# VHH binders against Trk system potassium uptake protein TrkA homolog 1 (trkA1), part 13

Target 1, 124 residues: Trk system potassium uptake protein TrkA homolog 1 (trkA1), of Methanosarcina mazei (p0cw17r1to124)
Amino acid sequence: MKAVIIGAGEVGYHIAKALSPKNDVVIIDKDEEAAKRADELDVLVIEGNGANAEILSRVLQNADLLVAVTGVDEVNIVACMTAKLIMKNKNGWKDTKTIARVSNPDYIDSPVTSRAQVGVDLMI
Key: E = the ipSAE of ESMFold2; O = the ipSAE of OpenDDE; V2 = 0.75 times the mean of E and O plus 0.25 times the DockQ between their complexes.

## First folded at step 12 (VHH; framework vhh_8emy_2)

Design b3 (from z1 with S57T; at its last look DockQ between E and O 0.76; V2 from the best seeds 0.82)
Fold by ESMFold2, look of step 12:
Structure b3 (fold): chain B 124 residues (1-124), chain A 124 residues (1-124)
Amino acid sequence: as target 1 above (124 residues)
Amino acid sequence: QVQLQESGGGLVQPGSSLRLSCAASGFTFSSYQMHWVRQAPGKGPEWVSSISKSGGTTLYADSVKGRFSISRDNPSKTLYLQMNSLRPEDSAVYYCAKGYWTFDSSGYGYFDYRGQGTQVTVSS
């Protein structure tokens, strides 16, 4: 499988470490020190904003999973939304499953959205 | 001292194949992800492809996906780009680059390339 991980903090780093022996992994973090640490793993590392559509367009072809686990809930949700929008505009691309870490209980305990497609398949 | 030496370019007809090589020295080749970047006259650098340390994870620009194949041989410290179904739009100087891909705060992506490059010219 191919997984794209946004955020190379403790959660993202350990997901990448666990997946990399058997899977294709791309990990993205805007923080230089997080990117340097992730570079010890057998993964592709990008230092940049993981919600950036140009970056996401480069990494999402044939991706099975996108996991957004930065420390900022809104970035995680926007990254998933942006990924789903990119996939809608691409012929032949698989429907990548999107997972967002959401720490604010108001987002987790809220009822379903009424106006927007959020693009998050699973919140953790 | 890091050295990268590209070779294998040439003048070919559309539809032809070429295999580029990048010979690396002055660093532990197997410890770094690698990339191919190309530059046509009067244009800025264009990312072509990336490969992880072991060669297990690869990425391709949309313009070359399905036609180009990146690979590496870590014992011989050599990176390769197999280019099939070449088009006039593929004409450029091709460079290899070392290390993870970095985007700055303005969204511009940077590569660390050092070699003279190898010219690929595709014409009728």
Scores: ipSAE 0.768, ipTM 0.890, lowest interface PAE 0.8, mean pLDDT 87
Fold by OpenDDE, look of step 12:
Structure b3 (fold): chain B 124 residues (1-124), chain A 124 residues (1-124)
Amino acid sequence: as target 1 above (124 residues)
Amino acid sequence: QVQLQESGGGLVQPGSSLRLSCAASGFTFSSYQMHWVRQAPGKGPEWVSSISKSGGTTLYADSVKGRFSISRDNPSKTLYLQMNSLRPEDSAVYYCAKGYWTFDSSGYGYFDYRGQGTQVTVSS
């Protein structure tokens, strides 16, 4: 399968490391040091904002999974949302499952809408 | 000294095929993800394709998907771009680039190093 990972911190790096031997992996992080560390793996690395629609539109083709696990809840949510919007606008593209790491109770306990409606299939 | 030397460009008719090569030296080729980028006259640089260290993961710009194929031979330190069904809008100087992708919202981004390029002209 193909996985897109947003965030190359401890969680993202280890997910990439675990997946990369048997899967296609793209990992995105805006931090230079995190990107450099991720480049130790057999993955495609992009140093940039993982919620950027231009970046996501270039990497999401045929992606089975998007995992947004930066340290910023809003970035993770926006990345998933943007990914789903891109998929809707691209004809013939595979539906990508989105996973967002979210720690703020404001986004978990009393959301304004369902997670799926905002493009998050799974919140962790 | 890092060197990337592109070749295989030329003048061809629409619908034809070309195969570009990039000879790498001065670094451990298999330790780096590689890319093709292009620039047409009067236009900014455009990302074309990317390939992981092992070659297992590839990405393509929407404009070339289904027509272009990126590959690499690590023992010979050579990167390839097979271009099929060429169109006039594919006319550009094509560059081989080394390292992970830094994307700063410019629409192109930049890489660690790139070659001098090879001219591809598609015309009737």
Scores: ipSAE 0.901, ipTM 0.942, lowest interface PAE 0.4, mean pLDDT 94
ESMFold2 (binder alone), look of step 12: mean pLDDT 80; pTM 0.817

Design b4 (from z1 with L59F; at its last look DockQ between E and O 0.93; V2 from the best seeds 0.69)
Fold by OpenDDE, look of step 12:
Structure b4 (fold): chain B 124 residues (1-124), chain A 124 residues (1-124)
Amino acid sequence: as target 1 above (124 residues)
Amino acid sequence: QVQLQESGGGLVQPGSSLRLSCAASGFTFSSYQMHWVRQAPGKGPEWVSSISKSGGSTFYADSVKGRFSISRDNPSKTLYLQMNSLRPEDSAVYYCAKGYWTFDSSGYGYFDYRGQGTQVTVSS
């Protein structure tokens, strides 16, 4: 399968490490040092904002999974939302499952709408 | 000094195939993800394809997916791009590039280094 990982921190790195031996893995991080660490793995490393639509539109095609696990809840949510919006505008693309790491209770306990409506299939 | 030398370009008819090569020197080839990018007259650079260090993971732009195939031979330090079912819109200078795919704040993507390019012209 193809997986897109947003955030090359502790969590993202280990997810990429686990998936990369048998899957096509893209990992995106805006931090140069994080990208450098990720380059130790057999993956495609992109240095940039993982919530950027221009970047995501290039790598989301046929992606089975998008995992947004940066240290910033809002970035993770926006990345998932952006991914779903891009997919809606692309004919023939498979549905990419989106996972967002979210720690702020404001987004978990009192959401403005359902997770699915904002493009998050699973929150962790 | 880093060197990337592309070859294999030429004038071909629509529907034909072409195989590009990139000879790398001056760096540890197997330690870097590699890429193909192209630039047509009057247009900005366009990402075409990427391959992980081992070659185990490959990635393609929507415009070439299913038609182009990227591969690498690390012992000979050579990157390849097999181009099938060529179209006039594939006409461009094709560049071999190494290193991180980095995006600036404007969404422009660039790489650490790229070669001088090889011209591909698809015309009836």
Scores: ipSAE 0.676, ipTM 0.845, lowest interface PAE 0.6, mean pLDDT 94
Fold by ESMFold2, look of step 12:
Structure b4 (fold): chain B 124 residues (1-124), chain A 124 residues (1-124)
Amino acid sequence: as target 1 above (124 residues)
Amino acid sequence: QVQLQESGGGLVQPGSSLRLSCAASGFTFSSYQMHWVRQAPGKGPEWVSSISKSGGSTFYADSVKGRFSISRDNPSKTLYLQMNSLRPEDSAVYYCAKGYWTFDSSGYGYFDYRGQGTQVTVSS
């Protein structure tokens, strides 16, 4: 499988480390030091904003999973939304499953609010 | 000092194949992810393909997926790009680059490439 991980903090780093032996992994972080640390893993590292459409459009083809686990809920949600919009407009691309870490209870999915309409398949 | 030398380009007809090589020296080749980037006349650099440190993970731009294949041989410190089913729009100078991909705040992506590149020209 191919997985795209947004956020190379503690959570993202460990997910990338766990997945990298058997999977194609891309990890993205805006912070230079986080990117340098992630570069110790056998993964593709990108230093940049993981919600940036130019970055996402280059890495999402054939991606099975996008996991947004930065410390900022809004970045995580926007990254998932942007990914779904990119995939919607691309012929032949698979529908990547999007997972966002969301800690603010005002954003957590409820019976009335559909997170699928903002591009998040699963909140954690 | 870091040295990257691209070779294997040429003038070919549509549908032809070429194999590009990038000979590396002056750094620990196996410690870096590697990339191919191309630049057509009057255009900015375009990312083509990336490969992880071990060669276990490979990544491709939409425009080349299924036609190009990136590989590396860490003992010989050589990066390769097998280019099949070449089209006129593939005409460009091709460069190899080392290290992780960096995007600035304007969304412009940067790679560290230092070679002269190798010209690929596909004509009808």
Scores: ipSAE 0.554, ipTM 0.793, lowest interface PAE 1.8, mean pLDDT 85
ESMFold2 (binder alone), look of step 12: mean pLDDT 79; pTM 0.804

## First folded at step 13 (VHH)

Design c1 (from z1 with Y113H; framework vhh_8emy_2; at its last look DockQ between E and O 0.79; V2 from the best seeds 0.81)
Fold by OpenDDE, look of step 13:
Structure c1 (fold): chain B 124 residues (1-124), chain A 124 residues (1-124)
Amino acid sequence: as target 1 above (124 residues)
Amino acid sequence: QVQLQESGGGLVQPGSSLRLSCAASGFTFSSYQMHWVRQAPGKGPEWVSSISKSGGSTLYADSVKGRFSISRDNPSKTLYLQMNSLRPEDSAVYYCAKGYWTFDSSGYGYFDHRGQGTQVTVSS
């Protein structure tokens, strides 16, 4: 499968490491040091904002999974949302499952709308 | 010192094929993801394709998907770009680039090193 990982911190790095031997993996991180560390793996690394639509549009084709696990809840949510929006505008693309790490109760306890409606299939 | 030398460019008719090569030296080729980028006259640089260290993961710009194929031979330290169904809009100088992709929202980004390029001209 193809996986897009947003965030190359502790969690994202280990997910990429685990998936890379048997899967296509793209990992995106805004932090230079995180990107450098991720480059130790056999994956494609992009240093940049994982919520950037231009970056996502280049990596999402045929992606089975997008996992947004940065330390910033908003980035994770926006990345998932942006991914879903991009996919809707691309004919013939797979429906990428989106997973966002979210820790802020403000986004979990009283959401404005359902998770799926904002492009997040699963929150962890 | 790091050296990247592109070759294989030329003048061809629309619908034809070309195969570009990039000879790498001065670094451990297999330890780096590699990329092709291009720049047409009067236009900014455009990312074309990326390939992971082992070649297991590849990415393509929408403009070349289904027509171009990136590959690499690590023992010979060579990067390839098979270009099929060429179009006039594919005319550009094609560059081989090294390292992870730094994307600064410019639509292109940059890499730690690139070659001098090879000219591809598609014209009837």
Scores: ipSAE 0.879, ipTM 0.928, lowest interface PAE 0.5, mean pLDDT 94
Fold by ESMFold2, look of step 13:
Structure c1 (fold): chain B 124 residues (1-124), chain A 124 residues (1-124)
Amino acid sequence: as target 1 above (124 residues)
Amino acid sequence: QVQLQESGGGLVQPGSSLRLSCAASGFTFSSYQMHWVRQAPGKGPEWVSSISKSGGSTLYADSVKGRFSISRDNPSKTLYLQMNSLRPEDSAVYYCAKGYWTFDSSGYGYFDHRGQGTQVTVSS
């Protein structure tokens, strides 16, 4: 499988480490020190904003999963939304499943169905 | 001192194949992800492909996907680009690059080190 991970903090780093032995993995973080740490893993590392559409367009080809787990809820949500918008115009690509970590209770809907319409398939 | 030397370029007809090589020295080759970038006359650099340390993860630009294949041989410290179904639009200087991809605050993507390049010319 192919996974794109946005955020190379503790959570993202360990997801990438767990997936890398058997999977195609790209990890993205805007923080230089986080990117340097992730570079120890057998994955592709990008230092940059994971919600940036140019970066996402380069990494989402046939991606099965996008996991946005930065420390900034808004980046995580925007990255998932942007990924779904990019995929609308890509013939033959898989519909990438999007997961966003959202810590702020003000952003966590109940009922949850409204978040899927803005491109987040699962919120954690 | 990092040294990257590309070779294998030439003048070919459309539809031809070429295999580019990048010989690496001055660093532990197997510890770094590697990339191919090309630059046509009068244009800015264009990222082509990326490969992880072991070769387990790869990325390709949309313009070359399905036609180009990146690979590496860590024992011989060599990076490769197999280029099939070449088109006149592929004409450029091709160079290899070491280290993870960095995007600055203005959105410009760059790599720490690149080689001196090998010329590929596809003419009809």
Scores: ipSAE 0.765, ipTM 0.894, lowest interface PAE 0.8, mean pLDDT 88
ESMFold2 (binder alone), look of step 13: mean pLDDT 81; pTM 0.814

Design c2 (from z1 with Y113V; framework vhh_8emy_2; at its last fold request DockQ between E and O 0.89; V2 from the best seeds 0.84)
Fold by ESMFold2, look of step 13:
Structure c2 (fold): chain B 124 residues (1-124), chain A 124 residues (1-124)
Amino acid sequence: as target 1 above (124 residues)
Amino acid sequence: QVQLQESGGGLVQPGSSLRLSCAASGFTFSSYQMHWVRQAPGKGPEWVSSISKSGGSTLYADSVKGRFSISRDNPSKTLYLQMNSLRPEDSAVYYCAKGYWTFDSSGYGYFDVRGQGTQVTVSS
């Protein structure tokens, strides 16, 4: 499978490390120190803003999974939303499953509404 | 001193194939992700493809997906780009690049080190 991980803090780094032996992995973080640490793994590393549409458009082709796990809920939600918008405009691309870490209880999906309609397939 | 030397370019007809090579020296080749970038006259650099340290993860620009294949041979410290079904739009100087991809605040993507390039010209 192919996974794109946004955020190379503790959570993202460990997900990337766990997936890298058997999977195609790209990890993105805007922080230079985080990118340098992630570069020790056998993955593709990008230093940049993981919600940036230009960056996302380069990594999402044939991606099975996008996992946004930065420390900023809004970045995680926007990255998932942007990814779905990009995929809607790209013929032949698979519909990547999007997962966002959301810590703020005010943003968490409820049974009445969910952010799946705006591009977040799963919140964690 | 880090050195990257591209070769294998030439003048070919549309529909032809070429295989580019990039010979690396002055660093531990197997410890770095590698990339191909191209630049046509009058245009800015265009990223083409990326490959992880072991070769287990790859990325391709939309314009070349399905036609180009990136690979590496770590024992011989050589990066490759197999280019099939060449089009006039693929005409450019092709460079290999070392290290993770960085995007600056303006959204411009760049690499720390690249070679001197090899010319590919696709013409009737």
Scores: ipSAE 0.769, ipTM 0.896, lowest interface PAE 0.8, mean pLDDT 89
Fold by OpenDDE, fold request of step 17:
Structure c2 (fold): chain B 124 residues (1-124), chain A 124 residues (1-124)
Amino acid sequence: as target 1 above (124 residues)
Amino acid sequence: QVQLQESGGGLVQPGSSLRLSCAASGFTFSSYQMHWVRQAPGKGPEWVSSISKSGGSTLYADSVKGRFSISRDNPSKTLYLQMNSLRPEDSAVYYCAKGYWTFDSSGYGYFDVRGQGTQVTVSS
């Protein structure tokens, strides 16, 4: 399968490490040092904002999974939302499951709408 | 110094195939992800494909997905691009590029270094 990982921190790095031996893995981080660490793995590393639509539009094709696990809840949520919107406008692209790491109770306990409606299939 | 030399371009008819090569020198080839980009007359650079260090992960632009195949031979320090079912819109100078795919705040992507390019012209 193909996995897109947003955030190359501790969590993202380990997810990439676990998936990379048998899967296509793209990992995105805006931090140069995080990207450099991710480059220790046999994955494709992109240095940039993982919630950027231009970046996501290039990597999401045929992606089975998008895991947004940066240290910023908003980035993770926006990345998932953006991914779903991109997919909606791309004919022939398969559905990508989106996972967002969210720690802020404001987003977990008092969301403006359902997770699915904002493009987050799973919140962790 | 880092050197990338593309070859294999030419004039072909629509539906034909070409195989591009990129000979790398001056750096540890196997330690870097590699990319193909192209530039058509009057247009900006367009990313085509990327491949991880050992080839475990690949990525393709939507415009070439299913038609182009990126591969690499680390012992010979060579990057390849197999181009099938060529179309007139594939006409461009094709460049081999090294290193991180870095995006600035505007979403513009760039690479560390690229070669001089090889011309591909698809015309009936």
Scores: ipSAE 0.874, ipTM 0.930, lowest interface PAE 0.5, mean pLDDT 94
ESMFold2 (binder alone), look of step 13: mean pLDDT 80; pTM 0.808
OpenDDE, look of step 13: ipSAE 0.857; ipTM 0.917
ESMFold2, fold request of step 17: ipSAE 0.765, 0.748, 0.757; ipTM 0.893, 0.884, 0.891
ESMFold2 (binder alone), fold request of step 17: mean pLDDT 79, 79, 80; pTM 0.794, 0.793, 0.802
OpenDDE, fold request of step 17: ipSAE 0.861, 0.870; ipTM 0.921, 0.930

Design f1 (from z1, 21 letters changed; framework vhh_7aqx_2; at its last look DockQ between E and O 0.94; V2 from the best seeds 0.78)
Fold by OpenDDE, look of step 13:
Structure f1 (fold): chain B 124 residues (1-124), chain A 124 residues (1-124)
Amino acid sequence: as target 1 above (124 residues)
Amino acid sequence: QVQLQESGGGLVQAGGSLRLSCTTSGFTFSSYQFSWFRQAPGEEREFVGSISKSGGSTLYADSVKGRFTISRDNAKNTFYLQMNSLKTEDTAVYYCAKGYWTFDSSGYGYFDYWGQGTQVTVSS
């Protein structure tokens, strides 16, 4: 499968490490040092904002999974939302499952009918 | 010094195949991922594909997916772009690039090192 990981911190790095032996993995981080650490793995590294639509449009083709696990809740949520929006405008692309790490209770406990409606299939 | 040099370009009929090579020197080849780009006359340079350090992960533009394949030979310090089922719209100068894609705060993406490019012309 193809997985896109937003954030090359502790969580993102280990997810990439686990998936990379048998999958196509793209990992995106705006921090130069985090990107360099990720480059130690057999993955494709992009240094940049993972919520940027220009970057996401280049990596999401036929992606099975997008996992946004930066240290910033808003970036993770926006990345997932942006990914879903991009996919809606693309013909023949797979439905990419989006996962966002969210720590702020304001976002977790908000009265949202369905997180999937806002582009996040799963919050962790 | 770091050097990248493309070769293998030329004239080919639509439906034909062509294999480009990017030969590198001046650095540890196996330590880096690599990418292919192309630029048609009057058009912006566009992403074609990338390959990870050990080749376990690849990424392709939607327009070339299923037709183009990127591979690498670490013993030869060379990576390749196999182009099958070529179309007239594939006509462009093809460039190889070293390292991972970096995006600055303005959204501009760049690589540290590029080849000089090789012309690929696909006739009808």
Scores: ipSAE 0.809, ipTM 0.901, lowest interface PAE 0.5, mean pLDDT 93
Fold by ESMFold2, look of step 13:
Structure f1 (fold): chain B 124 residues (1-124), chain A 124 residues (1-124)
Amino acid sequence: as target 1 above (124 residues)
Amino acid sequence: QVQLQESGGGLVQAGGSLRLSCTTSGFTFSSYQFSWFRQAPGEEREFVGSISKSGGSTLYADSVKGRFTISRDNAKNTFYLQMNSLKTEDTAVYYCAKGYWTFDSSGYGYFDYWGQGTQVTVSS
């Protein structure tokens, strides 16, 4: 399978490490030191903003999962939303499952924002 | 001193195949991921594909997926691009790049080290 991981902090690093032996893995982090740490794994590393549509459009073809686990809820949600919008406009791309870590309960319990409408298949 | 040198370019008929090599020196080859880029006249450099440190993960541009294969031989310190089913739009100078892709805050993507390039010309 192919997985794209946004955020190379503790959570993202360990997901990438667990997946890398048997899967294609791309991991993205804006922070230079996080990117350097992730680079010790046999994964593809991109140093940059994982919610950036230009970056996402390069990595999402044939991706089975996008997992957004930065420390910033808004980045995680925007990355998932942007990914779904990119895939909506691309013929032949599979429907990548999007997972976002969201710690702020206001985003989880908001009656005006549904998870499906925001493009997040699973919040954790 | 870090050096990257592409070779294997040339003239080939549409539908044909060509294999590019990127030979390296001045650093520990097995410690880095690598990428191929290309640039047609009057165009910006276009991402072609990347390969992780031991080859466990790969990534390809949509325009070349299924036709191009990247590989590496860590014993020979060499990174390869096998190009099959070539089209006239594949005509470009092809560059290898060392390390992971970095994007700055303006969205400009860069690598620390590039090769000199090798010309690939696909005739109809």
Scores: ipSAE 0.639, ipTM 0.842, lowest interface PAE 1.2, mean pLDDT 87
ESMFold2 (binder alone), look of step 13: mean pLDDT 81; pTM 0.813

Design f2 (from z1 with Q1E Q5L S16G H35S S69T P75S S76K K77N P88A S91T Y113H Q119L; framework vhh_etentamig_d1; at its last look DockQ between E and O 0.91; V2 from the best seeds 0.80)
Fold by OpenDDE, look of step 13:
Structure f2 (fold): chain B 124 residues (1-124), chain A 124 residues (1-124)
Amino acid sequence: as target 1 above (124 residues)
Amino acid sequence: EVQLLESGGGLVQPGGSLRLSCAASGFTFSSYQMSWVRQAPGKGPEWVSSISKSGGSTLYADSVKGRFTISRDNSKNTLYLQMNSLRAEDTAVYYCAKGYWTFDSSGYGYFDHRGQGTLVTVSS
């Protein structure tokens, strides 16, 4: 499968590391040091804002999974939302499952939530 | 000293094919993802394709997807771009680029190094 990972911090790095041997993996982070660390893996790295529509539009085609796991809840949510919007505007693109890491209770529906209506299929 | 030398460019008719090569030296080729970028006359640089260290992961711009194929031979320190079904709008100088892609706020990307480029002209 093809996976797009937003955030190359501790969580994103390990997800990329686990998936890379058998999957097509793209990892995006705006932090230079995080991007450098990600570059140690056998994946495609992009240094940039993972919520940016221009960057996402270049990586999302045929993607099975988008996992947004930056340290910023809002970025993770916006990345997922933007991804879904891009997909809706692109004819012939398959649906990409979106997962967002969200820590702020203000953004989480109790107990376990999916906000598909806003472009987040799963919150973790 | 890092060196990237592109070759294979030339004049072709629409619908024709070309295969570009990039000979890399001065660094451990297999330790870096590689990319192709192009610049048409009077236009800004455009990202074309990227490939991971092992070649297991690839990305393509929408404008070339289905027509171009990026590949690499790490034993030869060489990056390739197979271009099929060429169009007039593919006319550009094609550059080989080293390392991961850094995206600036303006939406343009840059790399650690790139070659001098090879000219591809598609014209009837």
Scores: ipSAE 0.900, ipTM 0.949, lowest interface PAE 0.4, mean pLDDT 94
Fold by ESMFold2, look of step 13:
Structure f2 (fold): chain B 124 residues (1-124), chain A 124 residues (1-124)
Amino acid sequence: as target 1 above (124 residues)
Amino acid sequence: EVQLLESGGGLVQPGGSLRLSCAASGFTFSSYQMSWVRQAPGKGPEWVSSISKSGGSTLYADSVKGRFTISRDNSKNTLYLQMNSLRAEDTAVYYCAKGYWTFDSSGYGYFDHRGQGTLVTVSS
């Protein structure tokens, strides 16, 4: 499978490390030191803002999964929303599953864990 | 001293194929992800494809997906780009690049190290 991970902090790094032996992995972080750390893994690294539509349009073709796990809830939600908008505008692209880490309770409704109307298939 | 030497460019008719090579020296090739970038006359640089250290993860620009294949041989310190079904818009100087892609706010990315390039011309 192909996975795109946004955020190379502790969570994103360990997800990328776990997926890389058997999967095609791209990881994106705007912080230079985080990108350098992720570059030690056998994955593709991009230094940049993972919510940037130009970056997302370049990485999402044939992606099965987008996992947004930066420390900023709004970046994670916007990345997922932007990805879904890009896919709606691209003929023939598959519908990538989007997962966002969201820690602020004001964005989370129990028992509902997804905000599919805003492009997040699963919140964690 | 890092050296990257591209070769394999030339004149080809539309629908034809070329195989580019990039000979790497002056660094541990197997420790770095690698990319191909191209620049057409009068255009900004365009990322084409990237490959992880082992070759297990690959990424392609939409404009080349399904037609180009990136590969590497770590025992020969060589990066390859197989280009099939060539079109006039593929005409450019092609560069190999060492390391991960850094995407800046202008919408174009860059790499710290690239070679001098090899010219590919696709014309009737």
Scores: ipSAE 0.628, ipTM 0.824, lowest interface PAE 1.2, mean pLDDT 86
ESMFold2 (binder alone), look of step 13: mean pLDDT 79; pTM 0.795

